# Designs tried in a protein design chat: VH-VL binders against q869s5r1519to1633. Part 1

Every score and structure here is a prediction.

Target 1, 115 residues: q869s5r1519to1633
Amino acid sequence: YILVAEDNDINIKVVVRQLEKLGYTAIVGINGLKALEIIGSFPICLILLDCQMPQMDGFTCSTILRQIEPTGQRIPIIAMTANDSKDRCFEVGMDDYLSKPVRVDRLQKTLSDWI
Unless a header shows other numbers, all headers, positions and changes below count from the first letter of the chain; antibody chains are not in Kabat numbers.
F, E and O stand for the ipSAE by ESMFold2-Fast, ESMFold2 and OpenDDE, each averaged over both directions (binder to target, target to binder). V2 = 0.75 x the mean of E and O + 0.25 x the DockQ between their complexes.
Where letters were taken out, [cut] stands.

## First folded at step 1 (VH-VL)

Design c01 (framework fv_canakinumab)
Fold by ESMFold2-Fast, scan of step 1:
Structure c01 (fold): chain C 115 residues (1-115), chain A 122 residues (1-122), chain B 107 residues (1-107)
Amino acid sequence: as target 1 above (115 residues)
Amino acid sequence: QVQLVESGGGVVQPGRSLRLSCAASGFTFSSYGMNWVRQAPGKGLEWVAIIWYDGSNKYYADSVKGRFTISRDNSKNTLYLQMNGLRAEDTAVYYCARDEYDFWTGLYFDYWGQGTLVTVSS
Amino acid sequence: EIVLTQSPDFQSVTPKEKVTITCRASQSIGSSLHWYQQKPDQSPKLLIKYASQSFSGVPSRFSGSGSGTDFTLTINSLEAEDAAAYYCHQSYSLPYTFGPGTKVDIK
């Protein structure tokens, strides 16, 4: 499963449809509690995380996820962000980034690099 | 409306044990992470431990690892701190604090209890 | 662990004057810094979250700014009830850490 952590209904619809077109199953977490519950309940192989600069919540969530990971198990966290905020995503333990608006070809390439 | 009330503090001799409780009301206790933070007399704040909403994840400050155990009983809306092997340097007011773990709102301590004093002295 | 330092340790201020408190982190923490006020014999209370966002019910004379390693708490016009210790706190990584505190007294 691919976890999509995003609270905006339009952004959720776009990303989920793109994942489905590429043959992946998406699970959506619309807040931090739901995202953490999903990770504990389903075999998540990659997380797509909204981390726009105005939303500090995304960066905080990445930090929490890294801290609670079991020894030897690292789930890739891919930021969905504007181009000029990508450096901060790496500072909080995210592995890669996708520029908004997300393009299908870039999403496919990123997924192939990490899963 | 959110209320946190600590109890269980007192005077105890070095090497002994003490259990602190924090009674929560005014919110859905089982939906929030909880923390213990302490403050030695005349000193600053020191984070002690965190427990996740369901009790599955726990983390401790290095100064208390192996001696203190954080736990919770969601059916009783109560947070606990079991303190073993107490030392003079554990003397402090102990606060319980609610740690908002909602993905979109971030982490910070939005509500604190009134504190309970633990004095470790011979 | 991330170490936070505060400046000044103590200041005695005339009512209505502007107060500035600085917090510095040993590494970049983005905007994951929060400010608390603690009055004598009382528990800490949240003032500012995520560097610049006021918590509900906090007077507008309190404001926060900064990002990365350098953060500032400002009290625009000090009132008598503002005599307290002020602490910064980082939530960027566990273990959570606090600054050593700044005590503000009224002259």
Scores: ipSAE 0.005, ipTM 0.555, lowest interface PAE 13.0, mean pLDDT 79

Design c02 (framework fv_canakinumab)
Fold by ESMFold2-Fast, scan of step 1:
Structure c02 (fold): chain C 115 residues (1-115), chain A 122 residues (1-122), chain B 107 residues (1-107)
Amino acid sequence: as target 1 above (115 residues)
Amino acid sequence: QVQLVESGGGVVQPGRSLRLSCAASGFTFSDYGMNWVRQAPGKGLEWVAIIWYDGSNKYYADSVKGRFTISRDNSKNTLYLQMNGLRAEDTAVYYCAREYDILSGEWYFDLWGQGTLVTVSS
Amino acid sequence: EIVLTQSPDFQSVTPKEKVTITCRASQSIGSSLHWYQQKPDQSPKLLIKYASQSFSGVPSRFSGSGSGTDFTLTINSLEAEDAAAYYCHQSSDYPLTFGPGTKVDIK
């Protein structure tokens, strides 16, 4: 499963459809808390994480996940961000980033790099 | 090369129906979400409806919900707007606009038709 | 629904002067704001997408900025062909909405 952590209904539908078109199965978490719950409940191989979400933002979510996951069981976290904030993404343990709006060709390349 | 051409506009009495068409050419129609946007004479732009690239999702402005139906025929590269229960306030130039490209994942209106005038008048 | 407001409603500007148009959203829309130009008796044309990205073929005198709720379209040096109505548009949520427009005329 690829986890899509995103609170905007339009962005969710676009990314989920793009993933389906590329042959992946998506599961959606509408905020950081729900994303953490899903990670504990489903076999997630990669996370697409919106940096700004209600309840818990993506940066906080990434920090918590990296703190609690065992060494050697690192799930790739790919940030989805509207601004150039790549330096902070790497600082909080994210592996890569995608600029919004997410393009299918960039998404496909990123997924091939990490899964 | 890349074009949208609307047709079907005209003068119609209140309460009647009218169907607009938008013929697309020069691009892969089935890759794009399509919209109808209207503009009353001398007024601003008002979004009317969207249909996704495969016809799976449709959304409407509150002012037209229950009266207008958006549809598409990807085999004919054509977008439609079925307008029922027309009112005087529906009088406007209706534009066909291309929005969503699944390949790019970007949502903005990059291509517009010339518009077709709908006048609802007795 | 997300309401967009524009200021000013109208401005008449001398050629070569700088023009700024403001668009404000009733709630945060990130960078999901786009600017269109509409000349008399013509269809709208995309100028700026996602707050600050110039669309292909648009003259460099046009630029956009802002994020969240406050956005600005700037025409650095107004040319005669820039006399038009300018509309902001949000793609953050349904229903999609446009600002009421700003008419720019040449003195």
Scores: ipSAE 0.006, ipTM 0.574, lowest interface PAE 9.7, mean pLDDT 82

Design c03 (framework fv_canakinumab; at its last look DockQ between E and O 0.46; V2 from the best seeds 0.00; counts 0 for: pae E 7.8 > 2)
Fold by ESMFold2, look of step 2:
Structure c03 (fold): chain C 115 residues (1-115), chain A 121 residues (1-121), chain B 107 residues (1-107)
Amino acid sequence: as target 1 above (115 residues)
Amino acid sequence: QVQLVESGGGVVQPGRSLRLSCAASGFTFSSYGMNWVRQAPGKGLEWVAIIWYDGSDKYYADSVKGRFTISRDNSKNTLYLQMNGLRAEDTAVYYCARDLEYDSWGYFDYWGQGTLVTVSS
Amino acid sequence: EIVLTQSPDFQSVTPKEKVTITCRASQSIGSYLHWYQQKPDQSPKLLIKYASQSFSGVPSRFSGSGSGTDFTLTINSLEAEDAAAYYCHQYSDLPYTFGPGTKVDIK
C-alpha cells in the first residue's frame, strides 16, 4: 500500500487516480494523526506526505515517524510540497519531494526511485 | 480562440430555481476542470463549485452545498449550475472559469463574461 | 479553510507611481497563489500565477513576489488602464478562496 497523507479532497482524488494509473493501491489519511494510525495498522511501503495538514502537519508527522521507526525498517517518505520547502523536508527526515501540482510523469519517476 | 459564454441568469423570487449554462468553444472542453465563481454587486469574488474534467467529482462552497449542483455535458461542451432554493444572498454575477487540464488544478486562465442572477421579491 | 487578507482596501495613485498590494494567508500556501485583475464592468483576468510568474500578455510593469504566507503584487509604473480591482487567490486547498480585493484608482 502507498499511504497518501493529504487533507485536500481534490488533491486526494488527483494523487489516488495517478497512483491507480501507475498500478498502485492507495490508502488515504486526512491529516498527520490519521497517517500515523494507518502506518500502525497496514503494511505501508511508501508514504506521500503533504506538508500542510490540519491537526498534525507533514513536518511534525515525519519527525515522529523517524523517531519511532525500528532500526532497518525505514519507510520512504516523499513530501508533497510547495517548491519553497525542500530543505526543511530533508531536515525532518523526508527522503524526496514532489512539487505541487503533482504531475504523473514526476510521480512515476519518484516512485521508481524509491520502490 | 477560447470562449466561455454564460446564460440563464435573470430575476427570480426567493425559493425559486434557475439553471445556468456555460457554452465552451476553442478548446478540448472534456480535458479541463471547470468552476463557477460569483460576485455579488459591489463585492469581491467567491468560489462556488468545481467539477473535474470527466465529471467524476464535484465540490461546493459551504454557502451553496445542498442547494446548487454543478454538472457538465462533454458531448455538448457545456457546463451547468442548477440553483435551487435561491436566497437574496445568491444575487450575483455568475462566471464560469476554466481550471487546468486533466488531474491538475490551480489557476483560472479563461473566464466568461458572466450572467446576472437577481433574487428579489 | 484558508483565509486571505489584502492591504490596502483602496489606493488612489498618481500615474507613473509604484503601486504595492499585499496578500496574507492564514497558513503557508507555498507559492500556490495567483493574482487577478478586474477592470470596471469586466470579468477577472489572470495576471500572475504561482506567486511570481507573469501570465501570457501581461505587461512587464506587473510583478509578483512572496511565498509562504506573505505575498506582494507590484505595479512598477501605474498606467491609466491599470485602474481596477486586484484579487489574490489560493489554490493550495479547497475551498478555493480569494482575498477581499484591492481597488486601485487613478488620481
Scores: ipSAE 0.014, ipTM 0.653, lowest interface PAE 7.8, mean pLDDT 85
Fold by OpenDDE, look of step 2:
Structure c03 (fold): chain C 115 residues (1-115), chain A 121 residues (1-121), chain B 107 residues (1-107)
Amino acid sequence: as target 1 above (115 residues)
Amino acid sequence: QVQLVESGGGVVQPGRSLRLSCAASGFTFSSYGMNWVRQAPGKGLEWVAIIWYDGSDKYYADSVKGRFTISRDNSKNTLYLQMNGLRAEDTAVYYCARDLEYDSWGYFDYWGQGTLVTVSS
Amino acid sequence: EIVLTQSPDFQSVTPKEKVTITCRASQSIGSYLHWYQQKPDQSPKLLIKYASQSFSGVPSRFSGSGSGTDFTLTINSLEAEDAAAYYCHQYSDLPYTFGPGTKVDIK
């Protein structure tokens, strides 16, 4: 299972379809808060986290995730960003990034690198 | 050379249907996503719909969702736009525009000459 | 959706003058901003891709710059044939959106 935090309906659909084609099942949270609620409910092996979302953005979500994460159970967090501050992504505990719109070749490589 | 030629435009009454075609040549049609973009008279550009290179995905602008259907026949190098429930605000020149391959989409590098659709009572 | 704005709406310029057109996005779109030129009674043509990359066949007097939310199209020395409307376009998020356009006229 891969957690996808994204607020754009079309982008959600695209990323979910891409993940399915790659053999993964996506669990969708429409913002950072929803993403946090999903954690623990599913065996998530990787998180695709949009940096820009309403109510709670990806940066805040990542920060909180790293704070509440059990010792020894680090889940890769991949930022989905429109070339926003990539340094900021790493500062809040994200492991890697994908540029938006998400391209399947990049997604595949990223999943291969981290899963 | 890349060529896109739209056809099927005309004058129709509100509520009627119209089917546009875009004939592609000069490139491997099946390798590229295709788009429809329209332009109302004297106005700017509005994206209408996109279809993946293999037809596996389609997306629409909210303004046409539920009424328009984008499709393609790669064996005929042709892109289609089925327009149902036409409204006055659908009046525009409709362009087909080539996108990049699925894994590298981003911009419209070639456009057709456009076909005019006029919806009026 | 991502909203693009352009400035100015219209310019009337003398040949050989420098023209600057700006495009602003409602949120950061990185470099996924493209520019199109549309001459009267013609279809749009790709001019600049990914903010700063000139498309094939585009004269060197055209250039693009910017990232994030603010972008600029520059015509270093305007030619008479450059009279056209210019549109910015984003593909950071679906749906695709265009700026309202900037019309450049020749004095």
Scores: ipSAE 0.020, ipTM 0.688, lowest interface PAE 5.0, mean pLDDT 91
Fold by ESMFold2-Fast, scan of step 1:
Structure c03 (fold): chain C 115 residues (1-115), chain A 121 residues (1-121), chain B 107 residues (1-107)
Amino acid sequence: as target 1 above (115 residues)
Amino acid sequence: QVQLVESGGGVVQPGRSLRLSCAASGFTFSSYGMNWVRQAPGKGLEWVAIIWYDGSDKYYADSVKGRFTISRDNSKNTLYLQMNGLRAEDTAVYYCARDLEYDSWGYFDYWGQGTLVTVSS
Amino acid sequence: EIVLTQSPDFQSVTPKEKVTITCRASQSIGSYLHWYQQKPDQSPKLLIKYASQSFSGVPSRFSGSGSGTDFTLTINSLEAEDAAAYYCHQYSDLPYTFGPGTKVDIK
């Protein structure tokens, strides 16, 4: 499963369709709290994480996840973010980034790099 | 190539109904979400409603929720806006605008010429 | 709903001068902001998408910048045909909302 942590209905629909087109199965967490819950409940191989979400934003979510993950079992976290905030994403333990709007060709390349 | 042509506007009394149409050509209509946006005379733009490419999702501005219904007929390449319970404040030019494609991110890249709706006693 | 504010409301500018229009969102919208130009008695036209990406066919004098809550549209050297209303539009959350517009006129 690929976890899509995203709160915007339109963004969710686009990213899920892009993942399906590339042959992946997506599961959606509409905020950071739901994302953390899903990670504990489903076999997630990669996380696409929106850096800007209400309640718990992507930065907080990434920080918590990295603190609770055991050594040697690290799930790739790929930021979905505005260009100006990409450096901050790396600081909180995200592994890569995709600039918004996410293009299917860039998504495919990123997934091939980490899966 | 891409064309959007609105029709159905006119003068109508408060409390009555009108149906607007937007005829699309030059692209695969069934692959794109569509929007209605209005503009009162001398005022700014106000978003009205969206319909997803397959009609599965619809969303409305609070000002029109319960009175307006967005729909589409992909076999006719036509978008509709059914307007019920019209009020003076609904007086505006109504534009249809093309939104996102099936698997792409959206922006309102093409707009129709608009059709004027005047609600007057 | 996300509220957008624009400044200035109106600007009268000498040809060839630089014009700067600001759009501010009531909450962070990432780069989900588009800019439109509307000339009198015409339909709006897309100028800039996703804060900084020029739409095809738009003159290079138009540029956009910003992210989060603060966005700017710049016309580097104003031409007579640029007299129009300019609107920002947030595409982050439904309901979609537009800014109130900035009218740019030629002196």
Scores: ipSAE 0.030, ipTM 0.687, lowest interface PAE 6.6, mean pLDDT 84
ESMFold2 (binder alone), look of step 2: mean pLDDT 92; pTM 0.939

Design c04 (framework fv_canakinumab)
Fold by ESMFold2-Fast, scan of step 1:
Structure c04 (fold): chain C 115 residues (1-115), chain A 121 residues (1-121), chain B 107 residues (1-107)
Amino acid sequence: as target 1 above (115 residues)
Amino acid sequence: QVQLVESGGGVVQPGRSLRLSCAASGFTFSSYGMNWVRQAPGKGLEWVAIISYDGSNEYYADSVKGRFTISRDNSKNTLYLQMNGLRAEDTAVYYCARDEYGDYLWYFDLWGQGTLVTVSS
Amino acid sequence: EIVLTQSPDFQSVTPKEKVTITCRASQSIGSSLHWYQQKPDQSPKLLIKYASQSFSGVPSRFSGSGSGTDFTLTINSLEAEDAAAYYCHQSDSYPYTFGPGTKVDIK
């Protein structure tokens, strides 16, 4: 599974469709709290994380994820963010970033690099 | 049938404005990103601008930033290009073009027939 | 921005001959390169997407290859209807850019 943490319904549909076209199975968390629940329930191999979400934003979510990860397992976290927040993404334990709007060719390359 | 049809081209003097339209039919317009690409007479293709499927994001070539505005009306299945401060070097056939997958450009799989804009005194 | 260069700029070829067109990017673009054909007074048409994938309905004589910075479009056995300009296009990053084009004529 690839987890998509994103709160905008239309953006969710686009990213999920792109992942499916590339041969991946997506599962969606509409906010950081839901994303944390999903990680505990499903075998997630990579997270696409919107940095700006209601209830718990992506930065807070990433920080908590890194704290609670099982020993010996580090799930790649790829930020979906504006260019000016890239440095902060790395500070909170994210591994890479994709600029919004997410482009399918960059998504494909990023997934290839981390999976 | 799947089509894009441009309109609004013509002859204008330098410094004036034109608005181009691109009418889409035969597909779900609101699911696709849209682009403007131009071609000066006898020259190659030059990418001008993109707009996302929902109109929330735009990007422009440096040569047109601050002068051109791309927009869309999904309820009318129409793409627009507002061209202000026109210069002689903006003389070109303007094509609208569709990306293949929603808001994301892999390639331009559908093109309109083009509309000619001539900027001359 | 990413600059694309094409070679040759012009090629005159006998029917049934093989045509090779090269596109070079100023920096690595992975496989995010696409090829278009434009016949006189017509709109461009997609031929090859992502360096090597044929677009639907395109004759099998057209093929693409390459990755990173060097890409090639090949027409294996030129037909009269292939007289056209050919353009490469990168979609790796904004602004999107096209190569300057290669004109192929029949002699």
Scores: ipSAE 0.005, ipTM 0.550, lowest interface PAE 13.2, mean pLDDT 81

Design c05 (framework fv_canakinumab)
Fold by ESMFold2-Fast, scan of step 1:
Structure c05 (fold): chain C 115 residues (1-115), chain A 121 residues (1-121), chain B 107 residues (1-107)
Amino acid sequence: as target 1 above (115 residues)
Amino acid sequence: QVQLVESGGGVVQPGRSLRLSCAASGFTFSSYDMNWVRQAPGKGLEWVAIIWYDGSNKYYADSVKGRFTISRDNSKNTLYLQMNGLRAEDTAVYYCARGEDYVWGSLFDYWGQGTLVTVSS
Amino acid sequence: EIVLTQSPDFQSVTPKEKVTITCRASQSIGSNLHWYQQKPDQSPKLLIKYASQSISGVPSRFSGSGSGTDFTLTINSLEAEDAAAYYCQQSYDLPYTFGPGTKVDIK
């Protein structure tokens, strides 16, 4: 599974369809709390994480995940964000970023790097 | 139905400028990357430039980099190519071509009729 | 840049004969190879995408195959309307590039 943590319905539809076109199965968490719940319940191999979400934003979610994950079980976290917040994504343990709106060619290249 | 209609071609002297337009209809223009492809008389196809669906990224063939500028106006469903410092080697039919959405990379699923640019003294 | 080469440059064939056109890439491009048909004084038309995927409205006599560096376009039984130039194109990386073309004439 690839986890998509995103709260905007249009953005969810676009990314999920792009993942399906590339042959991946997506599961959606509409906020950071739901994303953490899904990670504990499903075999997630990569996370696409919106940095701006209600209740628990992506930066907080990434920080919590990195603190609780077992040694050797690091799941790649790819930020979905405007470029001006990119540097902070790396500081909180995210591995890469994709600019919003997400383009299928950039998504494919990023997935090839981490899967 | 999908239509792309180029205009703005003509005869110009070396060193001059020309602007091409491509009017798009029959699809959501703002959802597609757009390309310019050219063909010199009696020769093959040469890719010139791409602009992303939202205008945020552009890429050019080395032969035109620094001289040509691709742009778009999504509110008018129009693609542009500003050609500066024209050379005899730029003489070609210029095609507007739509990049396929929702797949990695770009292929050209619809093409305009082309507009002829002749650079001659 | 990725360079594409095509063979043959030119082929003149009788109706109903099989035509095979080859495209070779200077490096591996997976299946990111597309074929176009251009009839005299007309715009190019997409014929085959992603090496082997058919295009709606294109006759079934056209097929593509290959992956990596070697690709083939086949016209299984040539019709008079197939007299045209055929171009391969890669979408693996920018800049996008075309092969030099293969001209098919009918006798």
Scores: ipSAE 0.000, ipTM 0.557, lowest interface PAE 13.8, mean pLDDT 83

Design c06 (framework fv_canakinumab)
Fold by ESMFold2-Fast, scan of step 1:
Structure c06 (fold): chain C 115 residues (1-115), chain A 119 residues (1-119), chain B 107 residues (1-107)
Amino acid sequence: as target 1 above (115 residues)
Amino acid sequence: QVQLVESGGGVVQPGRSLRLSCAASGFTFSNYGMNWVRQAPGKGLEWVAIIWYDGSEKYYADSVKGRFTISRDNSKNTLYLQMNGLRAEDTAVYYCARESYEWLPFDYWGQGTLVTVSS
Amino acid sequence: EIVLTQSPDFQSVTPKEKVTITCRASQSIGDSLHWYQQKPDQSPKLLIKYASQSFSGVPSRFSGSGSGTDFTLTINSLEAEDAAAYYCHQTYSWPLTFGPGTKVDIK
C-alpha cells in the first residue's frame, strides 16, 4: 500500500489514479491524524504526504511518525508541496518531495527511487 | 501531429438535445484525460466537464450538472458531450481540450464547434 | 468555487513595451495556475503551466510567476503577434475555473 495523505479532492483523485495506472494500491488519509491511524493499521511501504493539511499538517505528522516508528521499520516519506519548501521538509524527516499536483513522470521516478 | 476535431454543433430550439463529438488523433488517446470548455460569443472561457483517461471519473460545472453527460470511447479515440435540456445560455463555441502529460493544464485544443440555442 | 480575477481587463500597448497581467485567486491554490493565449478566431494555446513553467515552443519573452493567491504573466517586449486575450486557469479544486480574460491590443 501507498498512503496518500492529502485533503484536496483533485490532488487525491489525480494521485490515486496515477498510482493505480502504475500498478500500485493507494489508501487515502485526509488529514495527519487519519494518516497516522492508517499507518498503524495497514502495511504501508511509502507515504505521499501533503505538507499542509487540516488538524495536523505534514511537518507535525512526519515528526510524530519518526518518533514512534519501530527500529528498522523506517517508511519513506515523500513530501507533496505547492511551494518551494524542500529544505524544511527534509528537516522533519521527509525523504524526498513532489510538487502538487504531482506529475505522472515525476511520481513514477520517485516511486522507482524509493521502493 | 496531435489533432482534436469537434463536430455536432448546430442550431437547436430550447429544451432540445445535441451530441458533440471530438475525434482525436496523433497520440495515445486512452492515456489522457479530456475536457470540454465553452465560450459564449464575445465572452471568456468556461470549463464544462472532465473525464478521466479510462472513463472512471467525471466532473461537471454546476451550470450543466444533470443536463450534460461527458463520455468517451477509447477504441474509437472519440470524446462525447451529450447535451440535454438546452437553454439559451448554453449558446457557445464548445472546445475539446486534452490534459497535458502531467494531466491538468490543457495542452492541446480543437477548433471548436458552435452550438446556438434559439427559438 | 474558486474565483479568479484578472487585471487589467484591457490594455493597449506600444510595440516593444513590457506587459504585466495579474491573476488573483479567491483562496490559495499553490502553483496550480496556468496561462493561455487566444488570438482572434483561434483556439486557446497553453503558454505557462504551474505558475512559472514555459510550455514547449513558447517564446522566451513570456514568463510567469507567483504562488498562493497572486500570479503574474509578463511579456517583456511586446510584439505585434502577441495581440490576444490572455486567460488564467486554476486546477486546484473542482470545479475548474478560468479568469475573465485580459485583452491586449497593439497601439
Scores: ipSAE 0.023, ipTM 0.667, lowest interface PAE 7.5, mean pLDDT 84

Design c07 (framework fv_canakinumab)
Fold by ESMFold2-Fast, scan of step 1:
Structure c07 (fold): chain C 115 residues (1-115), chain A 124 residues (1-124), chain B 107 residues (1-107)
Amino acid sequence: as target 1 above (115 residues)
Amino acid sequence: QVQLVESGGGVVQPGRSLRLSCAASGFTFSSYGMNWVRQAPGKGLEWVAIIWYDGSNKYYADSVKGRFTISRDNSKNTLYLQMNGLRAEDTAVYYCAREPYDFWSEYDYYMDVWGQGTLVTVSS
Amino acid sequence: EIVLTQSPDFQSVTPKEKVTITCRASQSIGSSLHWYQQKPDQSPKLLIKYASQSFSGVPSRFSGSGSGTDFTLTINSLEAEDAAAYYCHQSNYLPFTFGPGTKVDIK
């Protein structure tokens, strides 16, 4: 599964359809807290994480995930964020970023780099 | 040199359909994303839909979702908007607008070239 | 969806005066804010992209600034040809949205 942590309905529909066209199965968490719950319940191989979500933002979510990860089993976290936020994403343990709105060609390239 | 020209607007009754075209010239059409943006008489701009350079992705405003379909024919350098189930509130000048595409850049979401617009009037 | 608000909605200005138009977003959009000019019976034209980047061919009297939720378009010394409506547009989130516009008239 690829986890999509995103609170905007149209962005969710777009990214999920793009993932399905590329042959991946997506599961959606509408906020950071829900994303953490899903990670514990499903075999997630990569996380697409919106940095600005209600309740728990992506930066906080990424920090928590990195603290609780098993040794040697690092899940790639790809930020979905504004262009000016990319430096902070790397500081909190995210591996890469995608600017909104997500383009299918960049999503495909990013997925090929990390899985 | 770079031009976008819309056509297909007119007066239609509620519930009917209309297809708009946007003819592109002076640039490599297949390298650019395209948008439809509308403006009701005396009102502001409202984004309607986008289609990626290769036609692979399409997105719609909630107000038109399920009724309008955006498409393109790169061999003819033409963008289309199929409008079904037209309502009085769809009355507007419809513009096509070019979005620059740069595969290697994150900064390509502004609309740099606009057509002249075509008027769609939905009335009895 | 992201809601953009603009102020003022209308202003009448003497030539050579400085004009300031603000655009506020309902949540952070980074720097993904663009400004367009539309003259009566004409198509919109891009003025400023990504909050502060001038578009080719646009007079230097136009400038933009801001990030996050608060953005400003400035016309340093208004010319007669600048009488137009000005719109902000965000591209950080789908659906893309425009502000309601600010109309600038010459006195």
Scores: ipSAE 0.000, ipTM 0.545, lowest interface PAE 15.3, mean pLDDT 82

